# Ledger of designs, part 20: miniprotein binders against q9h3h3

Target 1, 235 residues: q9h3h3
Amino acid sequence: EDGFTAEHLAAEAMAADMDPWLVFDARTTPATELDAWLAKYPPSQVTRYGDPGSPNSEPVGWIAVYGQGYSPNSGDVQGLQAAWEALQTSGRPITPGTLRQLAITHHVLSGKWLMHLAPGFKLDHAWAGIARAVVEGQLQVAKVSPRAKEGGRQVICVYTDDFTDRLGVLEADSAIRAAGIKCLLTYKPDVYTYLGIYRANRWHLCPTLYESRFQLGGSARGSRVLDRANNVELT

## First folded at step 3 (miniprotein)

Design I3
Fold by ESMFold2-Fast, scan of step 3:
Structure I3 (fold): chain B 235 residues (1-235), chain A 103 residues (1-103)
Amino acid sequence: as target 1 above (235 residues)
Amino acid sequence: GSEELREKVEELIEKAKELVKKAVELAKKGDVEEAIYVLREAAMLFLEAALLARKAGDPELAIEALKLAAEVLRKIAELLEKQGKPEEAKKALEEAAEILEKE
């Protein structure tokens, strides 16, 4: 489905988060500079570990755009991790509901829509659309992975501040579709990421909460969204 | 049996992923030495998972665990370089390269 293995995503995300980021920060940079920045750093050409022939000579973990209203709040991640260790020791069953409650208790509420695209014009065009939506205030923050040495698909992440706010999650989906995105989207709460839980996990938890598919030719909002946990279509 | 080995492999991979995420948060706080220590623990668990995955007859999972161990070692090397320990960083990179060649 997403084309990446959970194990590859775990290793790459860890290293990428620690490495330097290329950031367009609309809080401090005029919106008029965005087009030049996008032309300078197309994600299909920015290399993960640097290359004299690419826009970067040094490693780049992520390429990101911060909106004018973006206020980082990861919550109490340390408290979440401590509570997770206690939960595992307690013998209580580990379920989506118990993780949701830990996330709420520790205010670790952010989540993201994910899309995976092959390196090339389509990826760069999709990222430019997302970046403009962020700078124009329709989305809060987004990032895209640089190009790996072996090739393979790159990921665009579009964040929302509260995965328990269904309306907010759906509004972000609508904004992504309005930006011209037509590929499959999946939504994942960051609580799973902070705890190192990916698709293949021993508790058999599904970290994907929503799935969005583009739909043409209806009076609908341009997408069909499925609640993966309850297997219910949201229309 | 093979099913018991598979369950152990899953436990090791999940624990190693938890340690990686803990190390990321430690590094962000500036606790770099502790982050390196925790990353070393994660690398060891990924290597053990790879060995047990082979015993369980799952070579694809073993290769994925080896790639995870190598990536963790490359991150350890980067943190060591930033701490002014280039010889230790070089050793970590050599260990990562050896793991990937062995697959």
Scores: ipSAE 0.000, ipTM 0.276, lowest interface PAE 11.5, mean pLDDT 82

Design I3a
Fold by ESMFold2-Fast, scan of step 3:
Structure I3a (fold): chain B 235 residues (1-235), chain A 103 residues (1-103)
Amino acid sequence: as target 1 above (235 residues)
Amino acid sequence: GSEELREKVEELIEKAKELVKKAVELAKKGDVEEAIYVLREAAMLFLEAALLARKAGDPELAIEALKLAAEVLRKIAELLEKQGKPEEAKLALEFAARILEEE
């Protein structure tokens, strides 16, 4: 939070992806083992680069839970990047619609709901709820960042297969709320991550497609979801 | 104002109903995966109609649109179950229950 640039955030994200992950894989591990695994690796205590006082002595990039039906498909990221270079050279306008077209053409459709929480009991409790929802089949896959040495908020990422499938995005939001999470959620398509588009990009693109705010009352329980690209409320 | 919003609500509901009819025909022809896709689009339009009905000051129309969205989600779950996708079906049913839940 204190002086990090978009470039620093991108570099740190790449390093985390390349370091080892702590994974609970429900495709090969019985659901009965989840509670013990969550107790062993609470995100507030797992350190990014290892520490004698933490559950890990070696670096950990991410702590993840894979659902029983999880089938990863990153699409054609290399083709996406080549098309992005060509688009920038072409002089054609760079808009949310153009990026959506590139993502669809190259099948880079995944996206994620993001929530940021300070290290502590609330983070660990929220992660446990998300992890259980994944193992029970209500969510497909999720990950959480380990604790940074300097402190600061940690992020929980809850993935969906297709950011263009608004119902799928809303279903994931609903499942997150059912797990007891009440903080602000923002949704980012992975295409923006692969292309290095963060806050303060040169094209003035909003890095989030959807925003979810928890609200009680009315004819429906849960959250209010806004489509930020089109400025339309979805719920 | 509210008159313009009401017209848009009616347009969304009509478009969603046409998508439901298209999905029924696709399902009858055995194009079940495409039928599910079209039904998901219809459900989204009903949800948007409900939101705009609330903004127009018509809570009864909003509730009716939410009920239509829930019915479409239940149909999606039924088709997903028949395709051997019980986890996706469960998600659709839970979402349908959520949007109709009262405080």
Scores: ipSAE 0.000, ipTM 0.291, lowest interface PAE 18.5, mean pLDDT 81

Design I3b
Fold by ESMFold2-Fast, scan of step 3:
Structure I3b (fold): chain B 235 residues (1-235), chain A 103 residues (1-103)
Amino acid sequence: as target 1 above (235 residues)
Amino acid sequence: GSEELREKVEELIEKAKELVKKAVELAKKGDVEEAIYVLREAAMLFLEAALLARKAGDPELAIEALKLAAEVLRKIAELLEKQGKPRLAKWALELAAEILEKE
């Protein structure tokens, strides 16, 4: 049964990336239009395949907000994949340091903070806060999944340009917290996704670099961040 | 029986491979958007084949179909990069990696 679920979800994920996106692009759209756009397209109501009762009649793969300074850079992902295949064939140890070095060599540096929320007011409120932070320049870019028919949890992804820049990653966490987000966050570098580093990976690597938990009144940042690989609290 | 399901899986794989050939010809003609659309259809058929192979109790055939789906997603990413859509290319590569590592 799990096999059926996995295959269906993989097919759905691919379709989402290929279907149209609803985008607020702050590079070309005045910030004053954001509140109306958010009211028109709350992620809890935007349906994946369209519905007469929803804001969209056509399929929507993702809902995204691009910051004014956003400039996409995926690096040399093809070169990364080739180098990874060579590394595995070489018999050299596969470690977090080795993966970090491959990412740096091929300029595949982006990563993302992930949060999963049930459809409803809390999701829409969280997305609105993130979207405002992006438009105001505290974050670079973010996206949120539309509502699936089953009503399962939706995901908000907040990207940073360089996972090796720990200060930048932590500043993104602070901006997310300042936007009013209180749920669990996990940070995953895109290189881990490209190389297939998941919870059950053969190399026993932590699938995420950081975990952020909300801390009520504890610090100006508003959170505690754990380095998951070393099990060390950064604060 | 399981042999009937295996034959259906092989038919899906064959149809998907025909779509890949069609997409290659479209890309050569410069019809890149249509090529990507056809490759997306091929990837969906490979994923469906993997689902049916699991139902037939043939995990080796399912893994073969998943590897083919991942290859198609990498080709989609290549074409998207050539079109100046690095964001979509990156997500196609992410999905390909996820498919190969699904437990």
Scores: ipSAE 0.000, ipTM 0.201, lowest interface PAE 13.5, mean pLDDT 80

Design I3c
Fold by ESMFold2-Fast, scan of step 3:
Structure I3c (fold): chain B 235 residues (1-235), chain A 103 residues (1-103)
Amino acid sequence: as target 1 above (235 residues)
Amino acid sequence: GSEELREKVEELIEKAKELVKKAVELAKKGDVEEAIYVLREAAMLFLEAALLARKAGDPELAIEALKLAAEVLRKIAELLEKQGKPERAKRALEYAALILELE
């Protein structure tokens, strides 16, 4: 099993990225329209492949909210892939540090906080909180998966510009907690997604860099954050 | 066995090619979004064929299936560009480039 095309999860991710997205773009749409848009497109009701009884009749890959300052930068993904192939054939150890160096060299720096929730009120409420934080400028951009035909858990992704900027990653965590989110969060750099590093990868790497758990009391941040790559508590 | 797996790879490639033909006819009728969806399904079948060809110990067949998937993604990008959807077209081209680098 080597890379994106060998994994069924990678094929599904490609399909979702290729299909149309439902987007609230705060760069061009007044913030006052957000509540009506959220009511029209709750993620528990939007279906992946369309349904005459759902808010959408056509396929939807992702439901997304873009902040006023959102400026996408994917970096040099092609150069990253070429360097990754060279690294694999070199016999050198593949570690979080080596992947970080490849990401920096090729400017593939974005990453995301992930949360997985069952379809229903809690998912829709969490998404609404995240969407408001994006439109209000506390977060940059976020997306949520639509409801799959089989009815499994859905994912909310909250992006940051630079996974090597620890303060920025932690500030995003704080903003997510301030939006009322209390579930487990994990942070994954997009470089891991491009290189096919998922659960049970052949290099035995942890597929996420950070983990955030809600702190019921005491902490001003509202969460405990663990650096999983170095196995060290940050908060 | 590996011969049974190779037969399944050929079936997937044939099915994907038939979906490409169907998409071309849908696009001619003006059903462009449906054509794009059918092309995306064809690309996924080519990727599945590549995975199975690799498992069957046939890397040349796997590479050929990856090339077909990339070609379909470029056709999707062309249709999306004509529909005035450049961001979706760009994502299709990025996946086409990524797939070719994995051969």
Scores: ipSAE 0.256, ipTM 0.648, lowest interface PAE 3.3, mean pLDDT 84
Fold by OpenDDE base, second read of step 4:
Order: C-alpha cells, then sequence, then structure tokens
Structure I3c (fold): chain B 235 residues (1-235), chain A 103 residues (1-103)
C-alpha cells in the first residue's frame, strides 16, 4: 500500500489551490491533437512537482480532459454547507436521503466514477481510452492525478452531471467499460466530499453509492453495478 | 521504537489542533488569509502524523490523522469560497477527497 507520504499530501494540500492543471479542452482544441497531447503528457510520467526528467517542469495538480458539452457548474456549495451545519445542530437524523435532498435543494449534483491504478502502461492506456471517450462526447469530463514522488496508485475520476440520475451514472459506467477498463469502479457524489463525509464518518454514511465490477461475457454493459446503499444490483 | 513514534504522532496531532483553534480565531477577526495559512500548516502536521502512524504500524491512527487533515482542507475551502475564490475552494475539496481515497 504505497501510501502518499504526509509530506507529499501536505505539499499537495498547500499547492492544491495554486498548482496548474494540464488540460485538454475539446471546446477549443481540435480532436486531432489529442493523441499528441496524450503522448506528451502520459499520467504515469507527469509528476506532481515537476521533477527533473518529467514532461512537466512545473507542479501539476491534475491532468484533465474537457468534452465539448462540458460546463462547470458547482451549484450552491455555500448554501449547502450552511444547511448542513444547521442540520447537524438540529440533532435530526442524518441519512443518505437527507444528503440527497440537500444536494438537490442546492443543485450540488455532480458525482464521479473512480478507479485506482498503479503508475505504468496500464494506467496510461486506461487514461487514453477515457480521454478519447470524453473528446468523442461519450463522457463529459475526466481527470487523473499526476505521479507522486513516492509512487502509489493514481486515480482517474470520470464525472457525471447528476448522481441522482441512475441512468446517466450507468451510461458513464458503460462508456468506461467500452474504453476497455476492467478494474473496480466506485461512484461517489461530490456532495459527500463538500460536506466532509468520508469513510468511517460519525454518521456511518457510506460515501460510495455504486460499485461496478467488470463481467466477462455478461450483459451488453460489460459490468455489474451494485447500489451499495440498498445492496441491490442495478444491472 | 514504535512507541516513540506514536508519542510523536500524538504531539503532532495536538499541535495541529492548536493551530486549527488559532485559525478559527483569526477567521473570526476577519484575518481570513492568515487563517488559511495557519490551516495549511495544521493540515501538513496532520499529514505528517499520518505518515508516522503508518511507520509505527498503527493504521487506525493514520486514518484518524488523514481524516483530520481532510477536515482542515474542507475548512480552507469554506474560507476560500467566502473570499470569492470558488475554483481554489473546489481544488482544496478535491484534495481532501484524494487524501481520504488513499486510505
Amino acid sequence: as target 1 above (235 residues)
Amino acid sequence: GSEELREKVEELIEKAKELVKKAVELAKKGDVEEAIYVLREAAMLFLEAALLARKAGDPELAIEALKLAAEVLRKIAELLEKQGKPERAKRALEYAALILELE
């Protein structure tokens, strides 16, 4: 378990807001340039701090690809946080349903499929597949973490606009599977991140809503998707 | 030994908690930039504590320290939003999430 060193996590925390992103924006850049960009900035070689010999000389927070239909909308995060503080003070029970309603009320509906991969060819190949799917309009936006100094797994995040739209979440899973990715996927709403709801939180809320497991010879989707909140298979 | 490392982890956690208190006081006074700076220092100490806890063979303590670091990053994000820096706030939250996914 190549844990990020605390120094690395600390430096990431400090630099997180200042460090540039390497972005391919399909709204402004021709799709024909994607392959050259992927070759120039393979995620396994892009280093968090711009180490000597890396493709980047400056620190990089994330490597991202924006689709043609991408529109950044974060909703009312401030209103969400205020409502969350008020809810905690009220002593009312906090459930997944409560969080869903808060998210809807404040229009904080984004979520992401997550995959963790070791640095190397398999990561770069997975990222290339995702980046193509984004540029082709099958996905809206994705990002990958740069390589840490200590190594460890890199994360690819594939976003959906609405975690409450089960069909949209499943369509994104299908697109990821069509890109040739066979690893375990977990889906997390951004609202859980904004509210500080992590693993083993005091409310016993699971921040993972869905899990996708690759299935050989299975349904047209190539995966089994589990609703973790209800312990029900959706596929 | 492992016990000396655990003592150092606890010291770092307590020092980081005191920095969080100081940052909250600064933020109440309107010194938001200084509060963010102090919170960053607190996050660093929590992260250092998490590393040392892992080296000490205490994964539970490491997870606790990482959670505290993530909470500090969330507070930084709140302050950045109040300063009209929503993109920076979003990045802080994304890093908080990343820290917790590495557990």
Scores: ipSAE 0.023, ipTM 0.317, lowest interface PAE 4.8, mean pLDDT 83

Design I3d
Fold by ESMFold2-Fast, scan of step 3:
Structure I3d (fold): chain B 235 residues (1-235), chain A 103 residues (1-103)
Amino acid sequence: as target 1 above (235 residues)
Amino acid sequence: GSEELREKVEELIEKAKELVKKAVELAKKGDVEEAIYVLREAAMLFLEAALLARKAGDPELAIEALKLAAEVLRKIAELLEKQGKPEFAKEALEIAAWILERE
């Protein structure tokens, strides 16, 4: 919150990654324990740096749920970065298509649906729904940020293993909507993260591949999904 | 004044560089967890140096400090990947890429 300089935001994000995580791991913990765990650690009450009045006395960087079949795979990030440098020096156009090809070649395929929610009942309810979908096998893995000292919105990240698999990305969206989430969702592939494709990037690329808007009434899916990279409506 | 701030920036950069040297030696000896901890402290000092360089009105010094912070975060990501913690490595690389983009 302190002026939102690049340096302040980077320091805060780095600290979150390296501080302890609260993890419900369905690979080693019975699903029957999830509801008690969710009740103990609602994200609106878990404080970033710990507080005797909160569920945690020590810092918490992220609150995460791992699905029973979850197997992390980051791909060949070193090969991706080397190929990216070669691409930039080649003078070839930098487009969503060329980045997609780089990602496929180096098996850097994971990505995530992002949603930002204010601290409170709606955040906790949304997270509980997402966590249950992960434990039940409709989603693979998810995490949510703890409550910041200065307040502000919290983020829920729902990961998929292959951003090029449109059906998998759409099924994750459907599971998120089935959990009762109605806010705007955006999907970011991890390849964009590794290559520094953020808002206001030098190549003027949209930093997200997919966008999901809740559709009031009518649709069996509950949402309208756009492929922003190819400018195509998927639903 | 501005000159005093620049002196403080250079002090922070040199201290952070010494921490990077210490972390490299720890990693070579197999003390990877301690190396990551020391690299985190180095990155924090480089980010503080960048902020202070901006306040001193020295954008080139700020950019140099940000580049150093990004390189340290990439090293952290490499060590985390070697420890079988790819999720943590992704977050560290995201921060590094974001810092470089903001330059």
Scores: ipSAE 0.020, ipTM 0.479, lowest interface PAE 6.7, mean pLDDT 81

Design J1
Fold by ESMFold2-Fast, scan of step 3:
Structure J1 (fold): chain B 235 residues (1-235), chain A 103 residues (1-103)
Amino acid sequence: as target 1 above (235 residues)
Amino acid sequence: GSEELRELVEFLIELAKRLVERAVELAKKGDVEEAIKVLEEAAELFREAAELAEKAGDPELAIEALKLAAEVLRKIAELLEKQGKPEEAKKALEEAAEILEKE
């Protein structure tokens, strides 16, 4: 984003989480209402801060769909913090395995598949596919960013409850692909976010745990998934 | 050293952001008083992060953390108003304004 520092981007992300969300909650709303809701709130047209010309006049932080079985679990974040401080002080190596164990010990297991798309038909079509998969039970929960004032790509986040459950992560990828998504997907466990693992981190860790690339005709899954932490092809 | 302090600062900022997400979910469930407590904890972590960033010689990161603390205080004010506590909400807004003026 031209004109913004990392500091401004972090403040914007925080504000988005705190601002109102547009939510389709399948736990309380019939699935038959989804198509009308998607038509009313296409992500490419919903503006971050509201606009008379958009579907929203008030700020919207995120557009989300909750599955019928969705039950949020952030784990013991406080325990994770204390353990991370102890690990840093201990001088022990910081590795993907160490971070995985820290996450397991404190039940901070959630993660998300990320896809970045330009505002427009492809974004709206991709979000509709993801939202239907959530409501139909193939995915648990997802959210998409509204259109930023400055423009740029929007992000769809598809959450899984346990990044160490490789089968579950792969099943989410398969459901995303079955929804017609063909773009690059990257998977980031929430523990990496809590521990500040960025692209240029001191421990030289890859900031994404898994990566998925669309594959035509070769794979029954429709994609190739790489475990970035262990450099192993999973499919 | 300063690099280790910067890593701790970034960790605290991300941890506080996750607490904000938890507080938002609690508020959506109607657990507004618990949401406020979690947000208060997040604000303290952002303030601690700002202090440590200053010690690490990174004033830009300190300003980022202070701005995030101010946003949390504004959210606390909104929830306090929802609970029928406008006087407490005003104090939270005053604290947010003070942080922004001294950044």
Scores: ipSAE 0.000, ipTM 0.137, lowest interface PAE 22.3, mean pLDDT 80

Design J1a
Fold by ESMFold2-Fast, scan of step 3:
Structure J1a (fold): chain B 235 residues (1-235), chain A 103 residues (1-103)
Amino acid sequence: as target 1 above (235 residues)
Amino acid sequence: GSEELRELVEFLIELAKRLVERAVELAKKGDVEEAIRVLELAAFLFRLAARLAEEAGDPELAIEALKLAAEVLRKIAELLEKQGKPEEAKKALEEAAEILEKE
């Protein structure tokens, strides 16, 4: 039954990827237009399926900001899926290490810092800070979910291009904190998303590699980062 | 239960079919790399649907989903050949053949 919930979450994520996105693309749009765009599309008001009372009349899967250097590359997802099926039938252990190996072999390297916030001013303010950091070049790309039909928390995803580059992952965390973000952050490699590894998966894997908690004062990074796979504090 | 799994399977098949349509439009616009990426997601969804259909006790639906996955892999191979990547195209065709053999 836990597997059913994980499969459902994967299906919902894929549906969002399919629907149109509202995008601020810094590669083609002047940075001076960002504040007006953020005011027009606050994530707490943009609805998943459209509403006469919202900024959108049509469905929106994600609200995204692309940095000047953004170059999407999902790697060899087909090869990854084939190798995953082989691994599951081989009897070999399914661990973070073996998934890391599959991801490297198939060049599926991207990952993301996740933050979950309730709809409202705090969400919109957090998204504005992240969006500005992306346009200024401190982060590469980010997206935020629209407001769901049933309500509930929305998610901001801040991407890095290589989850195996620990320094790059930590630099992104620092930039998020510098943008004024104080909530809990967790880091998930996209390979876990492609393979349907969510909370309560059948392999009992932790769905995230890192956890970041805001630390008041003293630290240049402003946070404590835990490596969840090795249970070791990095900062 | 199996009824809930069957409903999820139908949803996944419909979602994957919409992804195939989106990929066709992307390819027409010349965005071949993105089209291949979207088709890879569609193939994953059809294979997931097939596995869940088997768990729900619906082998005919599972076979149909696998056939759709094989068709997507053949489309991926066509696009890879147009990009000058014949070895990757060959692998996609081999995977499609393997799926059809499993039935």
Scores: ipSAE 0.000, ipTM 0.212, lowest interface PAE 13.0, mean pLDDT 82
Fold by OpenDDE base, second read of step 4:
Structure J1a (fold): chain B 235 residues (1-235), chain A 103 residues (1-103)
Amino acid sequence: as target 1 above (235 residues)
Amino acid sequence: GSEELRELVEFLIELAKRLVERAVELAKKGDVEEAIRVLELAAFLFRLAARLAEEAGDPELAIEALKLAAEVLRKIAELLEKQGKPEEAKKALEEAAEILEKE
């Protein structure tokens, strides 16, 4: 995907965060209702702006599933942004290490596995698998983008609490693979999104920390995970 | 290239404008805290757009984005005052002034 496409998708994602969400919360809703909810709100049919004939009449930013262990904590995003602006004006070198330290300092540690899928049965099936994994406690929280008017790929985001916890990131990959997902996964910390650091940024920072490729007959994880920063396979 | 960067800047500006609209709606509903958070994000996006516009060699677009950022910060200040946070409101106004001085 072109750098521009990644930035556009990130900006759209930030806007979508501010619109109403369709949420299944496993903390308050019985797991037995999940299948009916998935059938009512298939991501391929839910439209971003509530188009006529869609399951939603109002704009939807995201379709989300919250697990039993989900706790919303975004950290100090404002403090992070202020520190980032100060860092840019200082003329100090900006490295992935610098961003990691900023993220830790401001407790902005969330990250997500991303998968991009065309609208349709494969997307809805993938989402159903992820949603079940969340409700079953294998994953904490996931969201999927609704269908855009222009079409295009929809994104499923599977979150982890700490992008600096490699084990937690790898466990989430394993759970995604166990849910039957075979596509390419990319892991991105939210700190990069909050700071507007996308592909082809002036600092040459790669916002993708990990890539997961499905592997047939391989390790118990069913994937190979590459650390993009170090160009090392972790699995 | 520069054209792609310009398109991105325009997109960011449009996105930030939508966030401002959402914040206005939130404020009307009485959710002032959330409105402020949304406006802060909008201000950030406008500042980002300004920086990218400068990188694209479009100073006029950069100035437009900075003006929009300053306007959002003034709106944040108004909402902070309504929340009984005059010191934070003053800080937002000072930030808005600093942005405009860089024009």
Scores: ipSAE 0.275, ipTM 0.638, lowest interface PAE 1.9, mean pLDDT 87

Design J1b
Fold by ESMFold2-Fast, scan of step 3:
Structure J1b (fold): chain B 235 residues (1-235), chain A 103 residues (1-103)
Amino acid sequence: as target 1 above (235 residues)
Amino acid sequence: GSEELRELVEFLIELAKRLVERAVELAKKGDVELAIEVLEWAAKLFRMAAELAEKAGDPELAIEALKLAAEVLRKIAELLEKQGKPEEAKKALEEAAEILEKE
């Protein structure tokens, strides 16, 4: 129900990315240390700007878990932004298809499943499940926002390396569900984030590609996945 | 609008074709069970593309997508038969025949 503006969301994202991250890196840290790390840094208690009464006294932008095989590839974001300016000038229609092609051309392929949860036990439990799935190799990488001063909802982001790989995106959804997650999930390609496609955008594009809702016993995947732009059920 | 639906249809067809190529590679490597699963997903995507093509007002594209779905189901049947699952293979062939009869 919270209002969102493109400027507000972009500013928050930039600030969080620039501030220090708390990272459990399975590439260099034994999996046996994960439970202690999760107990030390529950996302409901880690504060965005630091607090002597919290686990952190200094600002934290994100709490992240990197899988053992994680290899980041952000693509050519600068080339993407230059091409975006050219596209806007060209008069060519700005659609999900044109944005998809722009992302492919510049190799900006990553995307993420998003879940928004209130601070508390349910958030911490959900994050622990996701973190274990990452360390076990069922997911590649994930991060969760720290607690904001106003106590609003926090977001868990579960990344896939290629948003055009719909099978891979749906496999990640299945792994999230297998970890015990039952809340609403939405999927957003990082190209939309880089180009400022949020709710109430100027082009009236849906800010997410897919929506996943938990379905008990209805499907082999444990969820219904909807293409939000066309309102078509895919599973 | 219609142009957005057409772009989605084209995307689904290309994605499904990519899955078929991946499944062929998996089957060649002996990963037959995973290959069948990937092919089943490809068939679902081709069928979804056909439904959306009809809504977009492109019956020729819908027919092409259904033909591709039927081809995938026949390939699933071949792999199931090689795995010693003739009843499941027969079911896949019946599904493919139903798709082709309607178009």
Scores: ipSAE 0.000, ipTM 0.110, lowest interface PAE 19.8, mean pLDDT 82

Design J1c
Fold by ESMFold2-Fast, scan of step 3:
Structure J1c (fold): chain B 235 residues (1-235), chain A 103 residues (1-103)
Amino acid sequence: as target 1 above (235 residues)
Amino acid sequence: GSEELRELVEFLIELAKRLVERAVELAKKGDVERAIYVLEIAAELFRYAALLAERAGDPELAIEALKLAAEVLRKIAELLEKQGKPEEAKKALEEAAEILEKE
């Protein structure tokens, strides 16, 4: 209602993207160096703005691992933003389907599985598992936020190329589960991020498209996945 | 680019200044606890603006933002002292002094 939080979050996201990233790039670095890199930069200890007592003295925006086959493609974000402004002024309803169509038209198809964890051993262990899956080729790319000055939960983002490719999204979920991850996962298409669709958005849209819950014994896949936009169980 | 980043920094500084005004109003109404909370957010925004100003290659703007952050931390210390929290107030003053000494 007063808009302060959304503007603060947008500024913080911009700063994180512009700050230096700590990257393990499997396209140019041997996989044998990963364990040492993970030990040097555990996300629970890497500080957002730098600290002499932490692994980094300078600001770090993101800690990332790029897979050997990773090839970034953000699509036509400028065209997407222009079309978004036109849609808002048209009076046409803003729905998940309308946003999906905008994303397809402008080839802004990437998305990510998100997991939020408190700083500590569980976060570092989860990140190590995800990082190894990326380097081994089971996932394409992943990032984790550094520790904020005031603490709070950190986020691990595991990216897929195409949020409309349901099988690809589910395959990434399976790889995350195979890496030992048991917490709640939510999936957000990057188009929602570029257009500022977060919790409590003015369009009253659910900010996530899929949701994954770990399930022992019942499902062959090891997880139960819900399509939140259509309220349909996928597994 | 740098020009767009400077515009964002100026926007954040103005937003933080408006939050300081809101906090002053809250304190006048006797809501000191919420006033301190809002001032903490304002201080964070000023420090954030300073970091972004440095990235834009504008050290003068960064110094301005840091001075404003230090001023807010001193206001927080005054309110904490009034609430009977002298040790927390001392920490806020030490943080403000560190920021100013760095400049």
Scores: ipSAE 0.000, ipTM 0.149, lowest interface PAE 16.7, mean pLDDT 81

